# Ledger of designs, part 22: VH-VL binders against Cysteine desulfuration protein SufE (sufE)

Target 1, 144 residues: Cysteine desulfuration protein SufE (sufE), of Wigglesworthia glossinidia brevipalpis (q8d2j8)
Amino acid sequence: MNKFIKKINFIKNFSSCENWEEKYLYIIELGNKLSPFPEKFRKNSNLIPGCQNDSWIYLIYENTKKIKFYGDSNSLIVKGLIAIIFILHEDLKLSEILTFDVKPYFNKLSLTNYLTPSRVQGLSSISKFIKKSARCLLIKEKIL
Below, E stands for the ipSAE of ESMFold2; O stands for the ipSAE of OpenDDE; V2 stands for 0.75 times the mean of E and O plus 0.25 times the DockQ between their complexes.

## First folded at step 18 (VH-VL; framework fv_cilgavimab)

Design p3 (from n4 with heavy chain G106A; at its last look DockQ between E and O 0.87; V2 from the best seeds 0.00; counts 0 for: pae E 3.3 > 2)
Fold by ESMFold2, look of step 18:
Structure p3 (fold): chain C 144 residues (1-144), chain A 121 residues (1-121), chain B 112 residues (1-112)
Amino acid sequence: as target 1 above (144 residues)
Amino acid sequence: EVQLVESGGGLVKPGGSLRLSCAASGFKFSYVWMHWVRQAPGKGLEWVGRIRSKYDGGKTDYAAPVKGRFTISRDDSKNTLYLQMNSLKTEDTAVYYCTREYYLSAYFDYWGQGTLVTVSS
Amino acid sequence: DIVMTQSPDSLAVSLGERATINCKSSQSVLYSENNRNYLAWYQQKPGQPPKLLMYWASTRESGVPDRFSGSGSGAEFTLTISSLQAEDVAIYYCQQYYSTPTFGGGTKVEIK
């Protein structure tokens, strides 16, 4: 069962962590709360390119106006980072996802301050892939 | 309190093998990436390699001089890091340190006391 | 790999005087996306393992005295001991963690 984590609760909880160790553990916790990734969508087309760990993202309409984000990784940290990015996209419409910039949130939370360059690039890859997935979904919507 | 304790060092002939252990305590070992760093007598520090958390796929990376000869492994049920050293050369003579990466930042906040490996005829 | 070069190889300083250690990397270790210098300093006293002194070039590790400070950016960095104490006799190493970790050759600090 999914636990709903509102963007405002996430920002409050993450900001309340006393140090990077607490933030690190919280990131892992958020990843563990992701919905199970449907195995039928665990395909190369849903694999995030350039990630050393196998990671997947899939977007689908849950209803006419609500988008469900699926994500998984064989890395606890990457899975948690995916979860954070999903939380930041809470309640966005498809058109808003295409233009949404996560970087101000990364800066506000100092999320990248403790990460290696390859991990920071990985966050960009996740965000880029979400936009790719949103564009694919939008094409399906216009055709169907 | 974080503790790292290496063991298994000793004297070995060139071409021989040796296995080092590092007992860890005081932190969530299974979540953390671990490294080996060595120091030849009277010389500087040299990175040997690392192993990621098994929850991150358990991938290892090695410095060029030891690739194909050294294997890093871990046993999370025993909070123990291992270094298997094969085809040892005299230039592998060093104190071998077990060290912890600070939560994805790749600098080393805790070090063991080290264990001496001597490779000589 | 990024080559780290320290200077001088050894340094003799009178008690209470300033000690300055330089570290140069073969390429920048500043990541402009987060404006962080991926550089750490370690102290190794005789017969002991290395101990983390400083990270992100200028942030002191907990418990490190105020007399230790780090400066520099990009490819050139300095560790300064403002007033050398007897317990500061050690070898000091810089390390980059921008990519595959590499260490400087070390700088031995002694009392003159």
Scores: ipSAE 0.426, ipTM 0.814, lowest interface PAE 3.3, mean pLDDT 89
Fold by OpenDDE, look of step 18:
Structure p3 (fold): chain C 144 residues (1-144), chain A 121 residues (1-121), chain B 112 residues (1-112)
Amino acid sequence: as target 1 above (144 residues)
Amino acid sequence: EVQLVESGGGLVKPGGSLRLSCAASGFKFSYVWMHWVRQAPGKGLEWVGRIRSKYDGGKTDYAAPVKGRFTISRDDSKNTLYLQMNSLKTEDTAVYYCTREYYLSAYFDYWGQGTLVTVSS
Amino acid sequence: DIVMTQSPDSLAVSLGERATINCKSSQSVLYSENNRNYLAWYQQKPGQPPKLLMYWASTRESGVPDRFSGSGSGAEFTLTISSLQAEDVAIYYCQQYYSTPTFGGGTKVEIK
């Protein structure tokens, strides 16, 4: 997991934004803090369907058996949205990711109130893709 | 203070070309999606097209009537939006407005004064 | 594209009286995920560019007088001027931004 900010601090920061413009800028800032996306993971199998921009997500276990989230997009704002979703998934086990619902947080943050329907759908697509990736990773771990 | 100032309008013959500019100030232009909207004399508003922020892919979309003829671009270093109009038709006669999209919402909170384009033989 | 239809085309109202403008979309512009109507209203006075009045169907833009109100949901919307003032003479446009932006045909509001 990216350790550039904790979930609790993100929520505080995001909620402290005075308007959507500030939130927008903060989202962009978060996107810039994503870990570099390894080129070897930039495959069609990791391409997120349903996003307005080409976006990729890949989950991998680190040496400490922690989940490392890699994400990238041709859109910096989408990168920011990916970062938010990653932050929300911090410290979750793979099994927990399968049942984790980001919607309550999106509502709490009013994140979806200002986005176009396509953007909201994009968020859902990212979340679903993460679950799918986590499921696949779990299957691999069980086989080993 | 947010300001949008269009320029470049004028009289042009059918089949001709014209390039409009929109100078933006008072906000971080590079972060914002920009749109062109036109209004024929005595008529309503018609969406022409949009360009995304470079931070959001910088892609463009166009209305069907202008697709293939018009090109929207931007120079973020100059805080300027452009509309290149080729193969102009009489029905393209209108006041052309540049307008700012309110950050990923797709409604337009600021408009320029517009620049008149007249296509006539 | 979503087609926006306004009615009436023109409206003459006495000063101080209520003006009602209707806007209909060919499909719902209510998004179920956030329960928001992607509908805006603009005011265009003679010789001026459009000015944003309302967004999310019923939220007034900053600086817009309280006499302006937006209502409706789904595919039927209304802009109401509770007490028409002289400075309200203008053409009003609805616009959906649920998908690719489209405008209504406009309603001209004049003083009777």
Scores: ipSAE 0.781, ipTM 0.919, lowest interface PAE 0.8, mean pLDDT 94
ESMFold2 (binder alone), look of step 18: mean pLDDT 93; pTM 0.944

Design p4 (from m3 with heavy chain R28K, light chain Y98W; at its last look DockQ between E and O 0.89; V2 from the best seeds 0.00; counts 0 for: pae E 4.0 > 2)
Fold by ESMFold2, look of step 18:
Structure p4 (fold): chain C 144 residues (1-144), chain A 121 residues (1-121), chain B 112 residues (1-112)
Amino acid sequence: as target 1 above (144 residues)
Amino acid sequence: EVQLVESGGGLVKPGGSLRLSCAASGFKFSYVWMHWVRQAPGKGLEWVGRIRSKYDGGKTDYAAPVKGRFTISRDDSKNTLYLQMNSLKTEDTAVYYCTREYYLSGYFDYWGQGTLVTVSS
Amino acid sequence: DIVMTQSPDSLAVSLGERATINCKSSQSVLYSENNKNYLAWYQQKPGQPPKLLMYWASTRESGVPDRFSGSGSGAEFTLTISSLQAEDVAIYYCQQYWSTPTFGGGTKVEIK
């Protein structure tokens, strides 16, 4: 229930939606499948700047090779958008996250076609925050 | 089948109050932002305000002419949108439409038939 | 608020001829990140509520005849009816949804 859907299955399912209503409902569904956000990480330092809604992301090593993504929002659609971006980062290493570009996926899936400018900006803010968080983890790893 | 039905319009004296209702069916009302748009007789369309879904914080926004006098609310258990109008002015005379925003897109894909509010001495 | 200006206020066109309605916004409603114009068109026939015709400036809503087309980008937009039919007698409104929604003043289309 708490496992991310595989990237390939997400692309198939999203692409098979007939219209924006189906895609919208699927985005909500994906958000509901995110792991519960630990309340100890619900701090201002994990709050995404530039988002219309209160949204949190926290990255932590699950083990020496795997990164756990936590995300939450007080908006159902934003929570779903966070989930999509997490799916797109499937199995990426920390260094790969730093160079990963989500924009080709947004274009390929026509993900942003029905979103308002503030929602499209929100996607960019989420992506930027993930990269910032990844840089922070990399620095902590080198120091420790 | 999406359906929006307004009710509660009528004649009210200036300074009075009136509450409009909009019964919604055929879609997941709790997921959707809802708007009120009005049209004075023989005039164009004027946006009145909106209410976000509960899951987006339920925030309301209002056009300047009605801010502080009108309150938009919703009851997701009854699939109903409300417009509470207080301190009514003759300038508020209009047909009031409820309309839905097509799933956060910003445009309005379904409109009710409207309910007439007349503010006159 | 973004001000929407429509022209002309009214238009009389012979059956089967082209009708052209213009809409200008006080600022660009094109968002470069998704290349979308946040502009919709509505048709309001006598005694009826508004009905969505077009969104994203040029995309027809389901069930809208292909004689209706939208064009333009940025701050200037056009709704065209390529061959006017009797049932097209209506008032047409543009609306921006870049930010807080605002409507143009409307263009009444009549048969000459």
Scores: ipSAE 0.298, ipTM 0.770, lowest interface PAE 4.0, mean pLDDT 89
Fold by OpenDDE, look of step 18:
Structure p4 (fold): chain C 144 residues (1-144), chain A 121 residues (1-121), chain B 112 residues (1-112)
Amino acid sequence: as target 1 above (144 residues)
Amino acid sequence: EVQLVESGGGLVKPGGSLRLSCAASGFKFSYVWMHWVRQAPGKGLEWVGRIRSKYDGGKTDYAAPVKGRFTISRDDSKNTLYLQMNSLKTEDTAVYYCTREYYLSGYFDYWGQGTLVTVSS
Amino acid sequence: DIVMTQSPDSLAVSLGERATINCKSSQSVLYSENNKNYLAWYQQKPGQPPKLLMYWASTRESGVPDRFSGSGSGAEFTLTISSLQAEDVAIYYCQQYWSTPTFGGGTKVEIK
């Protein structure tokens, strides 16, 4: 997992924002904290469909069998949204990722209340792509 | 305090060119999508185009009537939005407003006072 | 592009009376995912730029008097001034931001 803020603290911080502007800026801040995206993973196979901006996600097992999330985008706000989604997947096993639903958190955080429909759809696309990636990783590791 | 101040308007002949500027202050300009909206004399509001934040790709979109003739750009170091207008037509006569999109929401929370562009032979 | 149609084009109302402005979109601007209507209202007084009054169809911008209210959902919306004041003389515009932004034709509100 990326060196992000803990899920609990993220929720607290995000909920403490007084308005969308503050949330927006915080999202940008989170995007800047994404780990560098290895260029070798910048392939079409890792390109997220349905995003307004080119965005990539790649999952890999670390030595401790923890999942490392890599994400990048030509949009800093999308990077931030990716970061949020990564935070929400904190400490989840691959098998858990397959059934994890981010929507309750998006609703709780009112994340989708100010975004354009295309941006909201982008969030869904990111989530779906992560599930797909997790499934593929499970197959490769012969866990499924 | 958020402020937007347009400048550069004036009288120009058909086929001529004009460059408008919008000076922004009071917010992190580089993070915000900016738009141009115009209003012909005695007429309604017409969206002209937009430019994304550089952190969001910096791409531009234009209304059909101005595509190929108008170019929107920005200088974040100067907190300035630009509208380059080429091949101007009489129907381009309008007050041109720069306006801020409220952080990807799609609506415009701040507007400049506008600058008048008159295209006449 | 989504076409926005306002009615009436002009409205004369006595001071203290209700003013009602309608706005119709050529397609729904209601997003099922967040149940938000991507519709804004603006006020433009003579010689001034537009001012944001309402967003998400019914949320008043900060500083907007309570006499202004927005209603509607989907493709039909209404801006209501419950008690018209002299300072409310203006042209009002609706705007959708579901997709590429488009404005209604405007409604001129005057004192009868």
Scores: ipSAE 0.791, ipTM 0.917, lowest interface PAE 0.6, mean pLDDT 94
ESMFold2 (binder alone), look of step 18: mean pLDDT 94; pTM 0.956

Design p5 (from m3 with heavy chain R28K, light chain Y31W; at its last look DockQ between E and O 0.79; V2 from the best seeds 0.00; counts 0 for: pae E 4.9 > 2)
Fold by OpenDDE, look of step 18:
Structure p5 (fold): chain C 144 residues (1-144), chain A 121 residues (1-121), chain B 112 residues (1-112)
Amino acid sequence: as target 1 above (144 residues)
Amino acid sequence: EVQLVESGGGLVKPGGSLRLSCAASGFKFSYVWMHWVRQAPGKGLEWVGRIRSKYDGGKTDYAAPVKGRFTISRDDSKNTLYLQMNSLKTEDTAVYYCTREYYLSGYFDYWGQGTLVTVSS
Amino acid sequence: DIVMTQSPDSLAVSLGERATINCKSSQSVLWSENNKNYLAWYQQKPGQPPKLLMYWASTRESGVPDRFSGSGSGAEFTLTISSLQAEDVAIYYCQQYYSTPTFGGGTKVEIK
């Protein structure tokens, strides 16, 4: 995983924000903590459809068979949203990612209560793409 | 304290050009989408266009009546929003407001006092 | 674009009485994913810029008096001033931000 804050601490921090502005800024901060996106992964096959801005996600196994999440976007806020999604997938196995639902967390954090519909759709697109990527990775590793 | 101050309005002939400025303060300007809204004398509010944050691609959108004639830009180093108006028409006569979109919410929480643009022969 | 229609165009109400302003959108501005109505209300007093009163159809902006309330969902919305005060004389606008922003035509509220 990326050098992100732990899921539990993220939820605490996010919930402590007094208003959407604070949440927004915190999201931006999280986006800035994304690991550098390797240029070799910046392919159309890793481009997330349905986002307002070009965004990329790539999953790879590390040496310890942990999943490394790479994400990037031309939008800073989208980078932050990607970071949140990565945090939510913390320590999940590939098989678990396939069935993991981020919506309950989005509702809990009220992430979708201040964003335009297009941004909300973007979140869903990111989540779907991660599942797709995880499935592909499972097939490659002959786990499925 | 959030402040928006428009300037640059004045009298211009049809076909002329004018550049409006909006000086922003009291918030991190570079993170925010900004909009122009105008109001013809005695009329309602009309959305003119918007510019995204540079961190969101910095793209612009315009209302149909001003497309091809108006250009919105921003200088984040100066916390300033601009509206370049070319090929002005009499129907462009209005008070022009700069307004802040509340962090991608879609609604406008702060407005400037506006600057009057009069297009007349 | 979503067309916003306000009614009435003008309203004269006695001090202390209820003022009701209606706003209709050409299509629903309710987002099913979050069950939020992307509708805002603004107040514009003479010689002043618009001021945000309400967002998400019914949430009052900070500093807005309790006598202001928003209601409605989907494509029909109402702004209510429960007891009109002298300082409430203004033109009120609804605005949808479900898609590209559009404003209603405004409703002028005056004292009878």
Scores: ipSAE 0.672, ipTM 0.886, lowest interface PAE 0.7, mean pLDDT 93
Fold by ESMFold2, look of step 18:
Structure p5 (fold): chain C 144 residues (1-144), chain A 121 residues (1-121), chain B 112 residues (1-112)
Amino acid sequence: as target 1 above (144 residues)
Amino acid sequence: EVQLVESGGGLVKPGGSLRLSCAASGFKFSYVWMHWVRQAPGKGLEWVGRIRSKYDGGKTDYAAPVKGRFTISRDDSKNTLYLQMNSLKTEDTAVYYCTREYYLSGYFDYWGQGTLVTVSS
Amino acid sequence: DIVMTQSPDSLAVSLGERATINCKSSQSVLWSENNKNYLAWYQQKPGQPPKLLMYWASTRESGVPDRFSGSGSGAEFTLTISSLQAEDVAIYYCQQYYSTPTFGGGTKVEIK
C-alpha cells in the first residue's frame, strides 16, 4: 500500500476537473471536509499572518507518529486551500514537513492560473505557518 | 442557466436616493463575488463597486466617484444583490448592470439586462 | 488605477474584411508567476448588455466564433475579427482585471 494513496487520489481528482469552475467547487468541498477547529486553539498564536482572511492552523499528535492538522478560515476558498496544503503534507514526519516544498505541486495543479497576486501571497503564508507550527510541535516532543 | 435581472431604476432628483436590486439564479450565488458596472448614455462602461461572497467576509470596494454615497449589499437567502444609492448627482445617470465575477478570476462572465437611473431636476 | 485606452473610437469595415481593435494599458497586466495577461474583451450589441468575448487576452469564451481572436501581451493588446459579419456590429470594450477593474473607452464597429 503506498503511503501517498490519498495524496495521489487528490491529484487525480483535481487534475480531472474540466475547468476552473469545477476546480473552484472542489476546493470548497475539500475545505468543508476539514475537521472542526477546536475553539480552545482559536487564538492569536495560531493565526496566520499575511492572509487576507482570518485563518488558523494547529498541529498536534493524534497517536504515535500521526500528526493531526487543524485549520480554519472565515473564507470558504481559503479554507479549501488550507485543506489542499494539508493533503500534500499527508503522512510526513515533522522533520519532513520542515523541508517540504509545496510549490512544485502548485505548478503541476495550475493553482495560480486563476488567482490574483494577493491570493498567491496567502498560499505562501499558509505554507510558512505550517513550518512554524511543526517547529513548535517538535520542541514539545523533545520535552515530553 | 445563469440569469441576472436588475430592477428598481427610475427618475430621481439630485440629492435623492434609490435602491437597485439584482435577482440571481442558476448558480451558487453565495459562493461568488458580485459587481455593479454602469454606463452613462452614449458613454463607455464604468466599474462602480463589488461585494465579496458572504463566506469570504462580505467586504465591499467602491470606485472613487461613488465611495461614501453608494452601498452594496447582498441577501444570500434570496439570491439578491443590492445597490443603495444616496446623495445622487446628475453624473450618476446611467444604465446600471449587475455582473458576476467568474469564480475569483476577476473578469465578468454574465451580465444582467441593466436598469436605467435618471438623475435630473 | 490602470488606465485603458482603446483605438480607434470608431471603425467601419466591409463585410468579409478584417477589423482590428487596439487596447493599451498604462502599466503591464501580465503577472509573471502564472504568465497570464489579465485582460478581457466584451461585445455590446445595440440595445443589449455587454457579453464576455475573450479572457486572458486570447482565450475565447464558449460559443464565440473562431473569427474572433485576441493577441498581445503586457500593455498592448489587439482584438481581431478576421472576416466581419453583419452580426458583429457592436461596441467592443477591453477590461483589465490585474487590479481594480477598469475598462477601455470602447470601439464601435460598423459595416461600411
Scores: ipSAE 0.177, ipTM 0.729, lowest interface PAE 4.9, mean pLDDT 87
ESMFold2 (binder alone), look of step 18: mean pLDDT 94; pTM 0.953

Design p6 (from n4 with heavy chain S53N K59T; at its last look DockQ between E and O 0.93; V2 from the best seeds 0.00; counts 0 for: pae E 3.4 > 2)
Fold by OpenDDE, look of step 18:
Structure p6 (fold): chain C 144 residues (1-144), chain A 121 residues (1-121), chain B 112 residues (1-112)
Amino acid sequence: as target 1 above (144 residues)
Amino acid sequence: EVQLVESGGGLVKPGGSLRLSCAASGFKFSYVWMHWVRQAPGKGLEWVGRIRNKYDGGTTDYAAPVKGRFTISRDDSKNTLYLQMNSLKTEDTAVYYCTREYYLSGYFDYWGQGTLVTVSS
Amino acid sequence: DIVMTQSPDSLAVSLGERATINCKSSQSVLYSENNRNYLAWYQQKPGQPPKLLMYWASTRESGVPDRFSGSGSGAEFTLTISSLQAEDVAIYYCQQYYSTPTFGGGTKVEIK
């Protein structure tokens, strides 16, 4: 997991934004804080379907068996959205990721109120892809 | 204060070319999608096209009537939006507005005063 | 493209009276995922550029008087001026931004 901000602090910061413009800029800022995406993971198998822009996500276990989230996109705003989703998955186990629902948080933060339908769909696609990736990782690790 | 100022309009013959400019100020221009909307004399508003910000690929979309003839571009270093109009037709006669899309929302919160383009033989 | 149809084309209303403008979209501009109507209203006074009046169908832009209200959902929308003022003389446009933006034909509001 990216350590640039904790979930609780993100929620506080995002909720403190006065308008969508501020939220937008903050999303951009979060996107810029994503860990560099290893080029070796930039494969079609890691390409997120349904996004307006090419976007990639890859999950990997670290040495401490913590999940490291890698994400990238040709869109800076999508990078930010990926970052938000990563933050929301903070400290979750793979098994927990399979059942984790981001929608309540999106509603709480009013994240989807100003996005175009395509962008909202993109968020859903990212979330689904993470679940899929987590499931695959569980199988590979013989946890499931 | 957000400001958009169009320039470059004028009289041109059919088949001619014209380049419009829109000078933006008062906001982070590089983060914003920009649009052109035109209005023929005594007529309604017509969307012309848009350009995404560089962080979203800087790609463009155009309305069918202007596809292949018009090109939207931007210079973020100059906070300027452009509309290159080639092969102009009489039906392209209109006031051309540059307008800001409110941070990927899809609606236009700021408009310039517009610049008149008249295509006439 | 989504086609926007406004009615009436022109409307003459006495000062202080209610003005009602209708806008219909060829398909719903309500997104089920966020339950938002991607519909905006603009006011254009003579010799001026359009001005954003309303967005999300019913949210007034900052500085817009309370006499302006937006209503409707899905494919049918209404802009209402509860008490027409002299400064409200203008052409009003609806615009959907559910997909590629398109405008209604406009409704000219005049004083009777």
Scores: ipSAE 0.786, ipTM 0.919, lowest interface PAE 0.7, mean pLDDT 94
Fold by ESMFold2, look of step 18:
Structure p6 (fold): chain C 144 residues (1-144), chain A 121 residues (1-121), chain B 112 residues (1-112)
Amino acid sequence: as target 1 above (144 residues)
Amino acid sequence: EVQLVESGGGLVKPGGSLRLSCAASGFKFSYVWMHWVRQAPGKGLEWVGRIRNKYDGGTTDYAAPVKGRFTISRDDSKNTLYLQMNSLKTEDTAVYYCTREYYLSGYFDYWGQGTLVTVSS
Amino acid sequence: DIVMTQSPDSLAVSLGERATINCKSSQSVLYSENNRNYLAWYQQKPGQPPKLLMYWASTRESGVPDRFSGSGSGAEFTLTISSLQAEDVAIYYCQQYYSTPTFGGGTKVEIK
């Protein structure tokens, strides 16, 4: 759990990579640091639509209004991309997640420069699903 | 340094079979997708197919002329790519290259020297 | 499949002169979200395997001389050799990697 890198350190480390090979390997490393995905939430409602690989995301409040992001994929690179997107949402409240735009970070880091069009579309699908999950969590709070 | 070495080419009659191997070194073979590209004598380059790494499902794609006849496989413990060619036709005569897709980018940054397959009566 | 068409099929150029090779794709290989042209160039000298020359249409691979340059966007691309050298005698192939890979038919460059 506590192995997740802060946003500032991620940006520094990723920017220091000399080439795509180093960035690719770092992306995989970040994916391996994700918390285990709870199996009770591995169901179709948490499956990201339109992603080439099976990928899941689940958001939950954990202790004192901190938001916990769970994510998994049957692809090493996609799992790493999920991890990066989670890092970029560090310390955001639900309302801030709804309006947050990851694209400026992708551009600054040249993250998508070596990805195929289908992989770039997958990143958009991940980002949209996080917003959907945040909206669902807000609705549950109002009901419960 | 990155090296790719093909082997297993030779002369075969139409309807026959051959298995090509590609020995890889100098990179993390298990993390990349690998491709086969062929070149008929005096002709251009033709993509044959690819195999994804195990972590992306290990699935394959094939060009239409070889689909159903050729099978791409890999053994990550031996850093080796394979091409099983069945029901060979004279139009399959070519130099066969293995090539690495540069970390899922789509373009091919390293090529082997190639191995010649001749399909002739 | 995206069809790649190269022209000319063959080109004879005097040493030190400019060579220009054209490549057209049947549909755009520019992806607007990352502003990248998914187009590579390969050089194949006689008796040798292909070697990567350019990627993203205009980025030279490491060790490729400055006399090689790539330009174009969308569906039309050029490879230019500003001052042809004897070692540049080869067949040049374009390749799209926007989707399932396809190659152009090649352009043979010869010394006049």
Scores: ipSAE 0.379, ipTM 0.800, lowest interface PAE 3.4, mean pLDDT 89
ESMFold2 (binder alone), look of step 18: mean pLDDT 94; pTM 0.956

